# VHH binders against PI-PLC X domain-containing protein At5g67130: the designs that were tried, part 3

Target 1, 376 residues: PI-PLC X domain-containing protein At5g67130, of Arabidopsis thaliana (Mouse-ear cress) (q93xx5)
Amino acid sequence: CSNGNCQLLDSCSSATDCVSGLYCGDCPAVGRSKPVCTRGQATSPTSIINGLPFNKYTWLMTHNAFSNANAPLLPGVERITFYNQEDTITNQLQNGVRGLMLDMYDFNNDIWLCHSLRGQCFNFTAFQPAINILREVEAFLSQNPTEIVTIIIEDYVHRPKGLSTLFANAGLDKYWFPVSKMPRKGEDWPTVTDMVQENHRLLVFTSVAAKEDEEGVAYQWRYMVENESGDPGVKRGSCPNRKESQPLNSKSSSLFLMNYFPTYPVEKDACKEHSAPLAEMVGTCLKSGGNRMPNFLAVNFYMRSDGGGVFEILDRMNGPVLCGCETLSACQPGAAYGSCKNVTVQTRTPSMDSTAGSNSGGSYSGSVQFSRSLAS

## First folded at step 1 (VHH)

Design b02 (framework vhh_podentamig1)
Fold by ESMFold2-Fast, scan of step 1:
Structure b02 (fold): chain B 376 residues (1-376), chain A 118 residues (1-118)
Amino acid sequence: as target 1 above (376 residues)
Amino acid sequence: EVQLVESGGGLVQPGRSLTLSCAASGFTFSRYAYGWYRQAPGKQRELVAAISGGSTLYADSVKGRFTISRDNAKNSIYLQMNSLRPEDTALYYCAKDYGWSRYGFDYWGQGTQVTVSS
């Protein structure tokens, strides 16, 4: 195949060989010698099912969304820090990212996005003024009136009313989901339909508890449980909660943030990590959360995979919860729960119910089926 | 396997000089920023000087007296300390500064003691 007709998992030599929505990606880390057509876009779950409480959905989230190698350099400064993403926030949102993790600092008499150390931003760890990124978010929400975006702030901003002023200046107040409408004791959130009708389409959380009362920015761990990030968070067979979080199976909050990225980000390894290992980790975290599906899947290098990647996993997380089908693409808008489209799924990723080892030689398969032996 | 090994500390009289060295191994040295930090008894650890490529940063308390430098060929950074004062007495640490946030981990050396006393 060539010239725009290559399907998911077909061999390719350039992006122009693949059907729209796919790119030509390699993954030497899984032993492949040739690139294949690879997913680069998520399906927004609210474009399919929008009548359920917000806490029933799973969203793609990018860790340190601003931290990409193409970000502008300050004049005369060589930036030496971890890069976590490859593309702009605008491109991330266009590709289906709906959660953004941002590190905010007081820097250069402004609020900046920095991937820095010890609560202080330096010129060699700085990326750009936060207002620039928030204006990209405003443009996206303005252009996509039914979409909901969540921002989680690792918050090193000390100036009075710094966050509330920043978001107002970015033109985002009209989308602001008010803290007063957020469920506090594990109740269901408003439905996506209600949130869209009220135009409450931007959720913002801060790591600083005092800012909920002082600025109307929700304190993150009042509303969500969160697993550990970094090497502990990707360790096979465990899904421990973050120290600031209640236990993952706590009923005190209705959102679940699942981190899945190593301490030292390595782009070339991400495609392997986002395949079978991620599917296994979702299963592990589902169990640790008391059979509650995570609501945010936070990753580095979100487009990297051996084919379906985080996008296929996200579809498989949303399908069973939102419509009772194996994958989100099998959901039929307006149909009864369990009424599924006839969908052929091309995948190299094993079942999330299985802990079977991965093989570098993936397989082509049709509709994904889960078989179980039942005793009468 | 990441190692940062400090050396060059000691006991000196006020007004004298010391040069601290930090030797790095187990990673690609030239890709990272580095900092010198110090911790005096009963006080919090504080940044003294940092270097990223050719750019340097100094705490106000040491500006004009201390100089940080790097030698990529030797995988080392240095802190030249002039006009030492009793308040410079501390355990000095070399740190690999990746711009880590709360989601990351620290990489520190074991430290080297500097005592400025009469």
Scores: ipSAE 0.006, ipTM 0.335, lowest interface PAE 9.7, mean pLDDT 83

Design b03 (framework vhh_podentamig1)
Fold by ESMFold2-Fast, scan of step 1:
Order: C-alpha cells, then structure tokens, then sequence
Structure b03 (fold): chain B 376 residues (1-376), chain A 119 residues (1-119)
C-alpha cells in the first residue's frame, strides 16, 4: 500500500502512506523490524454519545503536558530535567488530549511551569510562564465550542489569588466550571450537553485544599480518587491509591484519575507500555476501584504505541460504559444501550490470561473485557 | 480526500432570509464537529453556529435567528438565516474539525460563500 491508502497496522515507509489520522510509527521495543500505520488521535467520545454525565466518560490526559521537546530554553541555561511529551499542548489538544497535568510555581516574578524538586523552580528546571500555555488552552476552547478541558495543578504557587488571577488574565474565566456546581458525595456530574450549553467547559483542580475557598479552584481529592503515579503506579498486579486520595473504591467522589507512567520517562519503551501492559493495568485498577472505570488516563509520550496504543485502550474503556459495546467505534448514536455495530477490531493486545469466572460469556477482542453491568 | 463546498449565499435586504448549504465529501457528517464561521472585511473569523452528535451551539449575535442542521443521508450541513441584519454581511465558511497527528494539523475549510445584507 502507499499514497494515503495504508490502514492501521499496515507496513509503511512515510507518513503519507497511511490513511488520514494515522502516522507511520516504529516500535522496536515490541520486536517490530518495520514501521506500521499507527494511531495518532483519539476518537472523541462526545462526538458519538454526548448526553451522559461527565463522570461516565474516559478522557486522555498528558502527564506534565508542558514538559515537551518543543518548549523554549531560558537564555544561556540548559534544562536539567526530563521531557514527558514530544509535542506542543496545542498539538496534544488537536489529537484528542482533554486533560492536562501542570506543575505551577512562583518563579522569576511570575507563575511558571517547571519540572522541579521540593517545591522550588530553578532556571534549569523551568519551561515557560504558565500564561503562555493557558493562552493555548483559551485558543483551543474558543475555536472548539463543544470541547471540555480538565487541568490538574500540582500547586506550588504561594502568591495571594495567584491561580484565579492567572486564569482570568488568560481569558479562561468565561469557561470556568464553578465549584458550587461540582457534585459531592459521589453524585453524577452535569451531562456533557449541559456543560457545553452553559459554557462550563474548563475544569481546574488544585493540590492545595485552601484554594477552593480562597480562589474558587476545586481541591482535587474532594472530587476524585487517584492511584499512585510513577514506578509504584506501573507495578504489575497492583493499583495502590495515592496518599492524598481516598481509597479507589470510595463512593464519596465521582471521578477516578488513573496514572500510568514511570518515575523516569523512557521514550523508547512507551510504545510497548501503551499496549498489553496498559490494558492489563486498566483491568487491575478497575478491580481496585470496585468496578469503577477511570475517567482520566494520564500517560507520558501519548503518541507512542505499537499501533492502537492509548487510543485503542480509551475506546475499549468508553465503549462498555457509554453504550454497552466492546469499543467506542461500535456505539450507534441514538441507539439503545447494547445495540452495537458489527466492527472488526485490529489489535496487538492479547486476551487476559486469567479465569474470568462463570459470567464471562462471549469472546475477548483485547486484553480487557468490560461488562454492560459496569455502565448500569 | 476531505472537501467542503458551500452554496446559497447572495444579496438580500434586511429582514429577509437565506439558507446556506455545505456538502461534505471524504468523511461522514455524523462523525465530526461542524461549524459555520464568518469573516467580515477587516475583522477576524468568528464562529456563528456549530453542530455535533445531536447538539448545537450559536453565537449570541445570531441566537434565535439562525438554525444549524444536518442531513446525514445527504452528508450535508445547513444554516438557515432568518431576520438578516446589515451586520450579518460576511463571507461564510463551512468548517470541520478532526483530531489529527502532527505539528501541521488543521481544520478542514470550504472556500466560503458571500452573504451581503444591504438595502
């Protein structure tokens, strides 16, 4: 195949060989000797089902979204820290990322994005003023009026009203989802349709509890449970909750943030990690959460995969919950729950090698099977 | 591959109506976000109306006067414009947004159709 007609997993030599939405990608880590057409974009779940509560959807989230290969360097200073992503936040949003993890610091008489240590930003760990990235988010929301973006702030900002002033200066206050309308006690969120109609399309959470009352920025762990990040979070067979989080199976909050990235980012391994290992970990975290599907899947190097990657896994997370089908592409807009298209799933993710139990009817198309009961 | 073709523009007096059509090829209308944008001379391009999976949005300046709709069988998007005002004069563009890989990702745009509201 060539010249724009190569399908997912077909061998390719250049990006122009693959059909729209795919790129020609390599993954030596899975033993592949040739590049194949690889997914580079998420299927928007709201383009298919938009009438459900926000907490029924799973969104792609990028860990340290600002920490990317395209970020500018300070004059005369080399950055002594790791990249977590390869492309700009604008490109991330265009490819279907809807959650952004940002580390914010008081630095250089401003609020900066830094990948730093012990609550302090230094020249060699600084990326750019936070306002630059927030203006990219504003441009995206302005140009895409049906989209909802979530920002999670690891918050080292100490200046009074620093966050509220920053977001207002970025022109984002008009999209702000107010804390007063955020559900408590594990209740459902407003529907995506209602959020879009009200223009409450920016959700912002902070790691600092006091800022909810002081600035109107929601305290993250009041509204979501979260697993451990880094090496503990990628450990096979376990999905421990983060210390600030309630237990993953807590019914007191309606959102679930699932982290899947190592402490030391390794770009060349990401394509392998975003296949069978990630699918297996979703199953593990689903069980640890009491059969609760994660709402945000946070990764490094989100574009790296062996073909379907994070994008395929997101489809398999959304399908069962949103429409009762194995994958999001099998959902039929306006049809009854469980009414699915006949689709062929191309996947390199093997079936789970474990006993499913007496209720495991049907066949697995990937390494994780989610029943209709998880969505009801 | 993807092509959007607008039609239906013209010259009309204030208070009249026009219907703009946008014929899409290379992908299905039901699977993407579609919008009608307009650009008046010397001004920035602005969103007028959008349609996605059963939902619609309108700019405050046209709410109650304009209606966006789609016909999935004909793979077409429409903008019904009622009670037209001189300030509605602009080149109207049909646009589709598809998430795509690469630093050069962009929206699909039609060539535009001129709407002039003048007495």
Amino acid sequence: as target 1 above (376 residues)
Amino acid sequence: EVQLVESGGGLVQPGRSLTLSCAASGFTVSSNYYGWYRQAPGKQRELVAAIYSGGTLYADSVKGRFTISRDNAKNSIYLQMNSLRPEDTALYYCAAKRYSYGPSTFDYWGQGTQVTVSS
Scores: ipSAE 0.000, ipTM 0.155, lowest interface PAE 15.9, mean pLDDT 81

Design b04 (framework vhh_podentamig1)
Fold by ESMFold2-Fast, scan of step 1:
Structure b04 (fold): chain B 376 residues (1-376), chain A 120 residues (1-120)
Amino acid sequence: as target 1 above (376 residues)
Amino acid sequence: EVQLVESGGGLVQPGRSLTLSCAASGFTFSSYGYGWYRQAPGKQRELVAAITGGSTLYADSVKGRFTISRDNAKNSIYLQMNSLRPEDTALYYCATGRWYSSGLYGMDVWGQGTQVTVSS
């Protein structure tokens, strides 16, 4: 195929070979010698179903969203650190990212985004003033009036009233979801429709408990459970909760943040990790959470996949919960729960029912296989 | 308890090579990422090169000239420095980092440093 008619997983040599919405992507890590047409954006679940509580939806979240190769350089200073993403926050939002993890520091008499040591930012680990990124978020919310964005702050800001002043200066206070309306004790959130109507379209969480009372910024682990990040979080067969979080099956909070990225980012492996390994980990975390589907899927290098990637997995997470169908694309807007389109899904990713401890096969060459023992 | 000890520094002429070594003790070596940093008098400390289990990273000023490597069996990190220039003169530090609660990449354990002087 060529000239705009190549479908998902077809071989390609340039983006112009693929149908609209796909790019020509490489993944040598799965043994592929040629690039294939690959998904580059998420399907908006709220374009299909918008009347459910916010905590029924799963959103794509980018780990250290600011830590990308396109960030501006400081005059006369080389930035020398590992990147977690490849494109700008504006591009991430346009591609369907709705959660942003940001590390905020006091630096150069301002609040900066840095990929650095706990409590201290250095010139070589600094990306840019946080207000620049928050202005990108403001522009997105202003231009997309039905979209909801969540920001999670790893918070090293000691400046008095630093966060509340920063967000107000970025023009984001008009979208602020107030702490007073955040559900406690595992209660359902307001519906997406209600949040849009009230213009409560920006959720902001901080890692610092005192800032909830002092600045009106919600303390993250009062409202969500979270699995361990880094190497412990990608270890097959387990989905342990992080130290600050209650157990994943706790009914005291209604949100579930699922991390899936290694301790040190490895771009060349991301496309392999975002296929069968991620699908299996979703199944493991679902069980560890007491059959609770995660609400945020946080990854590095979100665009990297062997075809469907995180985007296909998000569709499979949202479909069953939001409309009772195998995938979000099978949902029929306005139809009763369980009324599904007959869709053909092209994928190398195994079912989310494939969990650690099963006899799941490895990477697939073409069709999805359930297990090696069934192949004989 | 976690300790890093650098060695291999010295005085060299421009265009020559040096290999720095860093010996690590007090923790599981293969679970950590490592970096080489340098600091010249009157300048701030800067990252030169870093290595994890799967990736390497280099400052633009040293790309193509320096190579970082690790030997998990010997609990050691190396920095091979080729085509040395006067501006490479600095105290070189080996560093390693822990994953803090959010998965933050950072260096929080430092060696005492080894001096590299490049002059005629």
Scores: ipSAE 0.000, ipTM 0.311, lowest interface PAE 12.2, mean pLDDT 83

Design b05 (framework vhh_podentamig1)
Fold by ESMFold2-Fast, scan of step 1:
Structure b05 (fold): chain B 376 residues (1-376), chain A 120 residues (1-120)
Amino acid sequence: as target 1 above (376 residues)
Amino acid sequence: EVQLVESGGGLVQPGRSLTLSCAASGFIFSDYAYGWYRQAPGKQRELVAAIHSGSTLYADSVKGRFTISRDNAKNSIYLQMNSLRPEDTALYYCARSPYYGKSGWYFDYWGQGTQVTVSS
C-alpha cells in the first residue's frame, strides 16, 4: 500500500501512507519492530444511534486535557513536567474526545489551569487561563451542533461566582445543561436527541458541593460513581471506588466515570496499556459496578495504542449497549436490537469477556433488558 | 524566602564518584517532592532523578549508576553519582515540586546549579 491506501494495522513509514483518520504509530512496548496504521479518532456513537438516554453511552475522556505538549510557556518561566496528553484541546475534540478533566485555580487575578497542591497555583505550575480552553470548547460546540461535551473540574477556585462568570464569559451559557434537569436517583438522563434539541450540550461538574446551589454547577459525586485513579486504579483484578464516590454498584447514581492511567504518566507505555490490559480492566470495572458499563473512559495519551486502542475498546463498550452488537460499527440504523452488520474486525486484541463484549453467556445488560427508568 | 543551594560539584575523572547535596530553607521541606536536573551546553534541561516520599525515578541514562535520597531532618536531598562518564558533564540543578498530583509533576523552584565536569 501507498499514499493514503494503507488500512488499520498495515505497515507504514509516514502518516500520509494511512487512510484518513489513521496515523502511522509506533509501539515498541508490545515488541513491534515497525510502525503500523493506528487509530487516532473515536467513532461518534451519536452519529450511529442518538435516541437513547445519555447515560447509556460511553465517551472518551482525557485526564488533565490541558497538560499537553502544545501548552504555551509563560515568558521567562520554565515548566519541566511530564505531560498527560500530546495535542491541543481542539485536536482532542476533533479526534472524538468528549470529556475533559480540568484543574482550575485562582491565579494572577484570573482562573487558570494549573497543577499544584494546597489549593495554590504558581507560575511554574500554571499552563494557561482557563478561558482560553473554554473558548476552544465554545468554538467546537458552535461548529458541531449535534455534539455533547462534558467537563469535570477539580476545583480550587475560591472567588464568589468564579465558575459561573468564567463559563458565561466564554460564551458557553447557551449550551449549559441545567442542574434542575439532571437525574438524581439513578434515573435515566434525557435522550441525546432531546439534549441536542434543547441545546443542552455542555455538562459541567465540580468537586465542590456548595457550588451546585451557589453557581448552578453540578456536584460531581451526586451524579456519578468513580473508580480510583493512578496506580491503585490500574492494578489488575480490582476496581475500587474513589473516596468521594459512592460504591460503584450504587443505584443512586446514573453515570460511571472509569479512570485508567498510572500515577506517573509514561507515554511510551500507553500504547501497550490501551490494548489487552485496558480491555481486562473494563471487564473488572463492569463487574464491580454491578454490570453497569462506564460512561466516561478517562486516559492519558489517548491516541497511543497498538492499533485500535481506546477507540476499539470504546466501540466494544458502546456496541452491546446501544444496538446489541459486538462493536459500534456493526450497528444498523433503524434495525432491531441485535441486528448487526457483518463487519471484519481488524484486531489482534482478544474480545472482551461475555459480560462486556457478548450478551450470550454473561449478565451484561443491554437496553432491551432494562426499562429506561432503571439504572444498570 | 524559598532557597535551594546545591554543592558537591567539581572536576572528576571518568569512572569516579561524586555526591551532590541540595540544602533547602524557607519552607516546610517534608511537604515537597524533589528532582535533580542537568543541562549540558547547547542542550535542553533534562530530568536525572526524582524523589517523592519513598518513591524514586531515574532517567534511563543514569539507572544503576545514580541514587537520589532525602533527609527530612536535615532539609536536604542528595544525588550519589557512581561510574561517571564524560557525557555526564553538565550543570546540575536541584528542583522543588509541590508533589505529583493527577495533573503530573511540576517543579516550581530551582537552585543556581553546581557544575560537574567529567574529564581526564
Scores: ipSAE 0.000, ipTM 0.220, lowest interface PAE 14.6, mean pLDDT 83

Design b06 (framework vhh_podentamig1)
Fold by ESMFold2-Fast, scan of step 1:
Structure b06 (fold): chain B 376 residues (1-376), chain A 121 residues (1-121)
Amino acid sequence: as target 1 above (376 residues)
Amino acid sequence: EVQLVESGGGLVQPGRSLTLSCAASGFTFSSYAYGWYRQAPGKQRELVAAISSGSTLYADSVKGRFTISRDNAKNSIYLQMNSLRPEDTALYYCAKLTGYYRGSYESFDYWGQGTQVTVSS
C-alpha cells in the first residue's frame, strides 16, 4: 500500500503511506524488520461518554512532559541529562495527552523545568522557564473549550507563593479547579460536563503538602493513589504504591495515577514496553487497586509502540468503565451499559483481563477483574 | 547492588596535581552519565564536573584546570586535577547521575563514600 492507503499494522516506508492519524513507526525491539503504520493519537473518551464523574475516565499522561531532545539549549551549554519525550507539549496535547508531569525548580532567578538531581537545577539539566510551557497549556485550553488538563508538579520551588504567581502570570487562573471543590474520602468528582460548564478545566497537584493551604495548590496524595515509578513500577507481577501514597486499594481518594516507565529512559525499548508488557501491568495494577481502573497512565515516549501502543490500551481501559465494552470504539452513545457494537480489532496486544497464577499445580486462567460503571 | 568507590585523594601543595578514580559496579556502566561533586567543611555539596557519552561540563571555578574522563572497559571515571588551590580542599564524591523521582530510592543518584583532597601551603 502507499500514499495514505495503509491501515494500522500495514508495512510502510514513510508517514505519507499511512491513513490520517497514523505514522510509519519502527520497533526492532519486538523483532520487526520493517516499520508499520502506528497510532499517534488518542481517542477522546468524552466525545463518546461525557456525563460521568471525572474519576471514571482514564487519561494519557506524559512523564517529564517538558524533557524532549528539541528543547532550547542555554547559550554555550550542552545538556547532560535524560530525555523522556520526543515532541513539544503543544504536540502532546494535540495528540490527546491530558496529563503533564513537570519538575519545577528555583533556577536562574525564575522557576524552570529541569530534569535534575536532589532538588537542585544546573545549567546542564535545565530545559526552559516553566512559564513558557504553561503558556502553551493556556493556548490549548483557550482553543479547546471542552478539554480538561491535569498538571502534576514534582515540586522543588522554595520561593514564597512561587506556584500561584507563576500560574496566574501564565493566564491559567480562569481555568483553575479550586481545592475547596475537590472531593475527599473517595467521593466521586464532579462530572466532566459540570467541570466544563464551571470552566474548572485545569487540575494542578503539588508534591509539597504545605502549598495546599499556602497557595491553593492541591497536595497530590490527598486526592490520588499512585504506584511506584521507575524500575519498581515496571516489575512484572506487582504494582506497589509509592511511599507518599496510601495503599492502591485505599478508599480515601478516588483518583489513581499509574506510572509505567523505567528509571533510565530507553527510547528504543519503549515500543516493546508499550505493547503486551503494559497491557499486562494495567491488569496487575487494576487488581492491586481493588478493581479501580487507573485515571492517569504516565509513560515515556508515548508515541512509540508496535502498532496500537498506549492509545489502544487507553481505549481498552476506558471501554469497560465508561460503557461496559472491551474497547472505547465499541461504545454506543445513549445505549445501556454493556450494549456494544461489533468491532474488528487489529492488535498484537494480549487481553488485559488475562491473569496468570499458580492454582493447584501451576494452572493459568483468564479473569475479568474490571470495575464497572453504569452507562446511559 | 550498585557501588561507587573513590580513590586517589591526599595532601598536596598548591600548584600540584592529583588524579581521582571512581570504580563502579552493579549496573551497565556505559548506559549512564557520571559526575564529581565536592564538599568543603561546613558547606553544601557542589558539582565540579560531569560526563556523558558525548559531553563534559565543568564548574567555572575548575574549568581549564580539571579534566573528567571515563573508561567504559574498566567501569571507571577519573578526575585529573591540575594547578590545585587551597580552595579546592574538600571531600570529593563520585555519583551516577539518575533522573530524580520524588520518594523512590531506586531513582536517587548513587554516591560513593568520598575521597579527601587537602591542598595546603
Scores: ipSAE 0.012, ipTM 0.356, lowest interface PAE 8.5, mean pLDDT 83

Design b07 (framework vhh_podentamig1)
Fold by ESMFold2-Fast, scan of step 1:
Structure b07 (fold): chain B 376 residues (1-376), chain A 122 residues (1-122)
Amino acid sequence: as target 1 above (376 residues)
Amino acid sequence: EVQLVESGGGLVQPGRSLTLSCAASGRTFSSYAYGWYRQAPGKQRELVAAISGGSTLYADSVKGRFTISRDNAKNSIYLQMNSLRPEDTALYYCAAGPYYSSRYTLDEYDYWGQGTQVTVSS
């Protein structure tokens, strides 16, 4: 195939060979000798089903969203750090990213985004003033009136009222989801429809507890459980909670943030990690959370895959929860739960429960079924 | 926790070579990114070279002249500095931590040595 007619997983030589929405992607890490047409965009779950509580949906989140190859360089200073993403935040949002992890610092008499060390920003770790990125978010929300964005701040801002002033200056107050309306004790969130109607379309969380009372910015771990990040968080067979988080199976909060990225970002390995290893880890974290599906899947290099990648995995996370179907693309708007389209899914990603020796139920009948499956 | 101890600094003439060593002790060596930073008098600390996993990173000012390496069996990091210039004069620090990760606690992962002085004088 060629000239814009190659489908998902077809071999390609350039992006112009693939149908619209796909790019020609390489993944030598899985032993491939040729690139294939690869997904570049998430399917918006709210375009299909929007009447459910916010905490029933799974959203794509980018780790250190600002730390990307297209970020501007400081005048006269070389930026010397590793990148976590390849494209701009505007492109990330257009491709279906709805969660942004941002590290904010006091720097150069302003609040800056920095990928830095010891809670301190340096010239060589600085990316740009935070307000520039927040203005991109404002433009996106203004242009897409039914979309909801979540921002999680690793917060090294010490100036008084720094965050509340920053977001107000970016014109984001009109979208702000108020702390007073955030559910406590594991209760369901408002429906996406209600959030859009109230224009509460920006959720902002901080790592600093005092800022909830001082600035109206929600303290992250009051509202969500979170697994460990970095190398501990990608370790096969375990999904331990972050120290600031309640246990993943806690009923005290209704959101679940799942991190899936190594300590050192390696772009060439991301396409391999975003296939079978990620599918397996989602299954592991689902079990650790007491059969609760994560609401945010946070990754590096979200575009990199061996075909379907994080996008296919998100579809498999959303489908069963939102409409009772194996994948989001099988959901039928307006149909009863469990009424699914007959779809042929082109995939190289195995089932999220394909890990040998892992039993989601741990019970008598589940163990028997799994054992017999392996024997035959 | 991890403790870092630098050695190998000194006074050297332009065009010569010097090797800095950084010995790490404590928590698992492989769980960290390591870097060499430098700070000249009155200037901000800057990254010179970093090593993590299978990758190395160098400041443009030192590319082709400096080489960072590690010995995992000895939990040590090295900076081989060739063709030294007066502008390389600084206090050099060894650092360990996930400085490109947004989710780690500082007191567990961000460690610095005391520094070793390198002076390049004609």
Scores: ipSAE 0.011, ipTM 0.360, lowest interface PAE 9.4, mean pLDDT 83

Design b08 (framework vhh_podentamig1)
Fold by ESMFold2-Fast, scan of step 1:
Structure b08 (fold): chain B 376 residues (1-376), chain A 119 residues (1-119)
Amino acid sequence: as target 1 above (376 residues)
Amino acid sequence: EVQLVESGGGLVQPGRSLTLSCAASGFTFDDYAYGWYRQAPGKQRELVAAISGGSTLYADSVKGRFTISRDNAKNSIYLQMNSLRPEDTALYYCARDEYYDSSGWFDYWGQGTQVTVSS
């Protein structure tokens, strides 16, 4: 096939061979000898169903979203870092990313995004002033009036009222979800429809507890549980909670952030990791959370896969919760829960409710099981 | 798998010089940034100097006196310390500087080498 006719998983030589929405992707890590048409965009769950509480949805989140191959270099400075993403934040949002993890520092008499040592940004670890990225977020929210964006800040900003001033200067106050309306004690969030009607379409969390009272920025671990990131978080068979988080099965909060990325970002391995290994880890984390489906799936190199990738996995996370179907694409707008259309499956990513031997290109020794998608 | 081994510390008089070295093994040396940190008795560990490729940064207390350098062919980094002062007395640590993320920051440390500036 060629000239826009190649379907998902068909061999290709360039992106122009693939049908709209797919790119021509290579994954030697799964033993593939030729590139295939690969997904690069998430299906918006709110285009299918928008009447459920915010904490019933699963959103794609990019780890260190600012740390990407298109970030400008500082004049005369060599930046030595591994990138976590490949494209701009604007492109990430256009492709269906709705969560952004940002590391913010006081640097160069401003607030900057840096992938740096704890507490200190250096010229060789700095990417750009945070306001540049927040202006991209403002433009996206302005142009897409029904979309909701979540920002999680790893927060090294010490200047007085630094975050509240920064977000106001970026024109984001009009979208701000107020802390006073955030649910406590594991209660459901407002529905997506209600959030859009109120224009509360930007959720911002900080790693610094004092900033909730001082600046109106929600303290992250009051509202969500979070698994460990890095090598501990990708270790097969376990899903431990992060030190700052309550246990994953705690009912004190209603959101669940699931990290899935290694300590050292390795682009060439991401396409393999975003297939069977990730599907297995979702099942492991679901079990560790007491059958709580994660609300944010945070990854490096989000577009890399063996075909369906994080996008297929997100569909499988959302389908059972939002409409009672195995995948989001089987949901029928306006239909009763459990009323599913037939879908064509042309992915090499195994079912998330799978056992050993379902890996398309490598060894797979675990199993993925779901007891129930929803609590009674 | 990561190993950092410091050497070159010792007892010196004020105004003298020392060169510290750090030999790295167990990983691809060229892919990382490196720093020298120090910890004086009763004080918190502090950054002295950092190097990433050819770019260098120094703490205000050592600017103009200390020089950090790297030798990729020898998998080593160095700290040249001139015009030493009694307040430079500390354990000096070589660190492979990883970037902070949700797992914490990834600072592999050597065992440290003692520098004592004798009164």
Scores: ipSAE 0.014, ipTM 0.334, lowest interface PAE 7.0, mean pLDDT 84

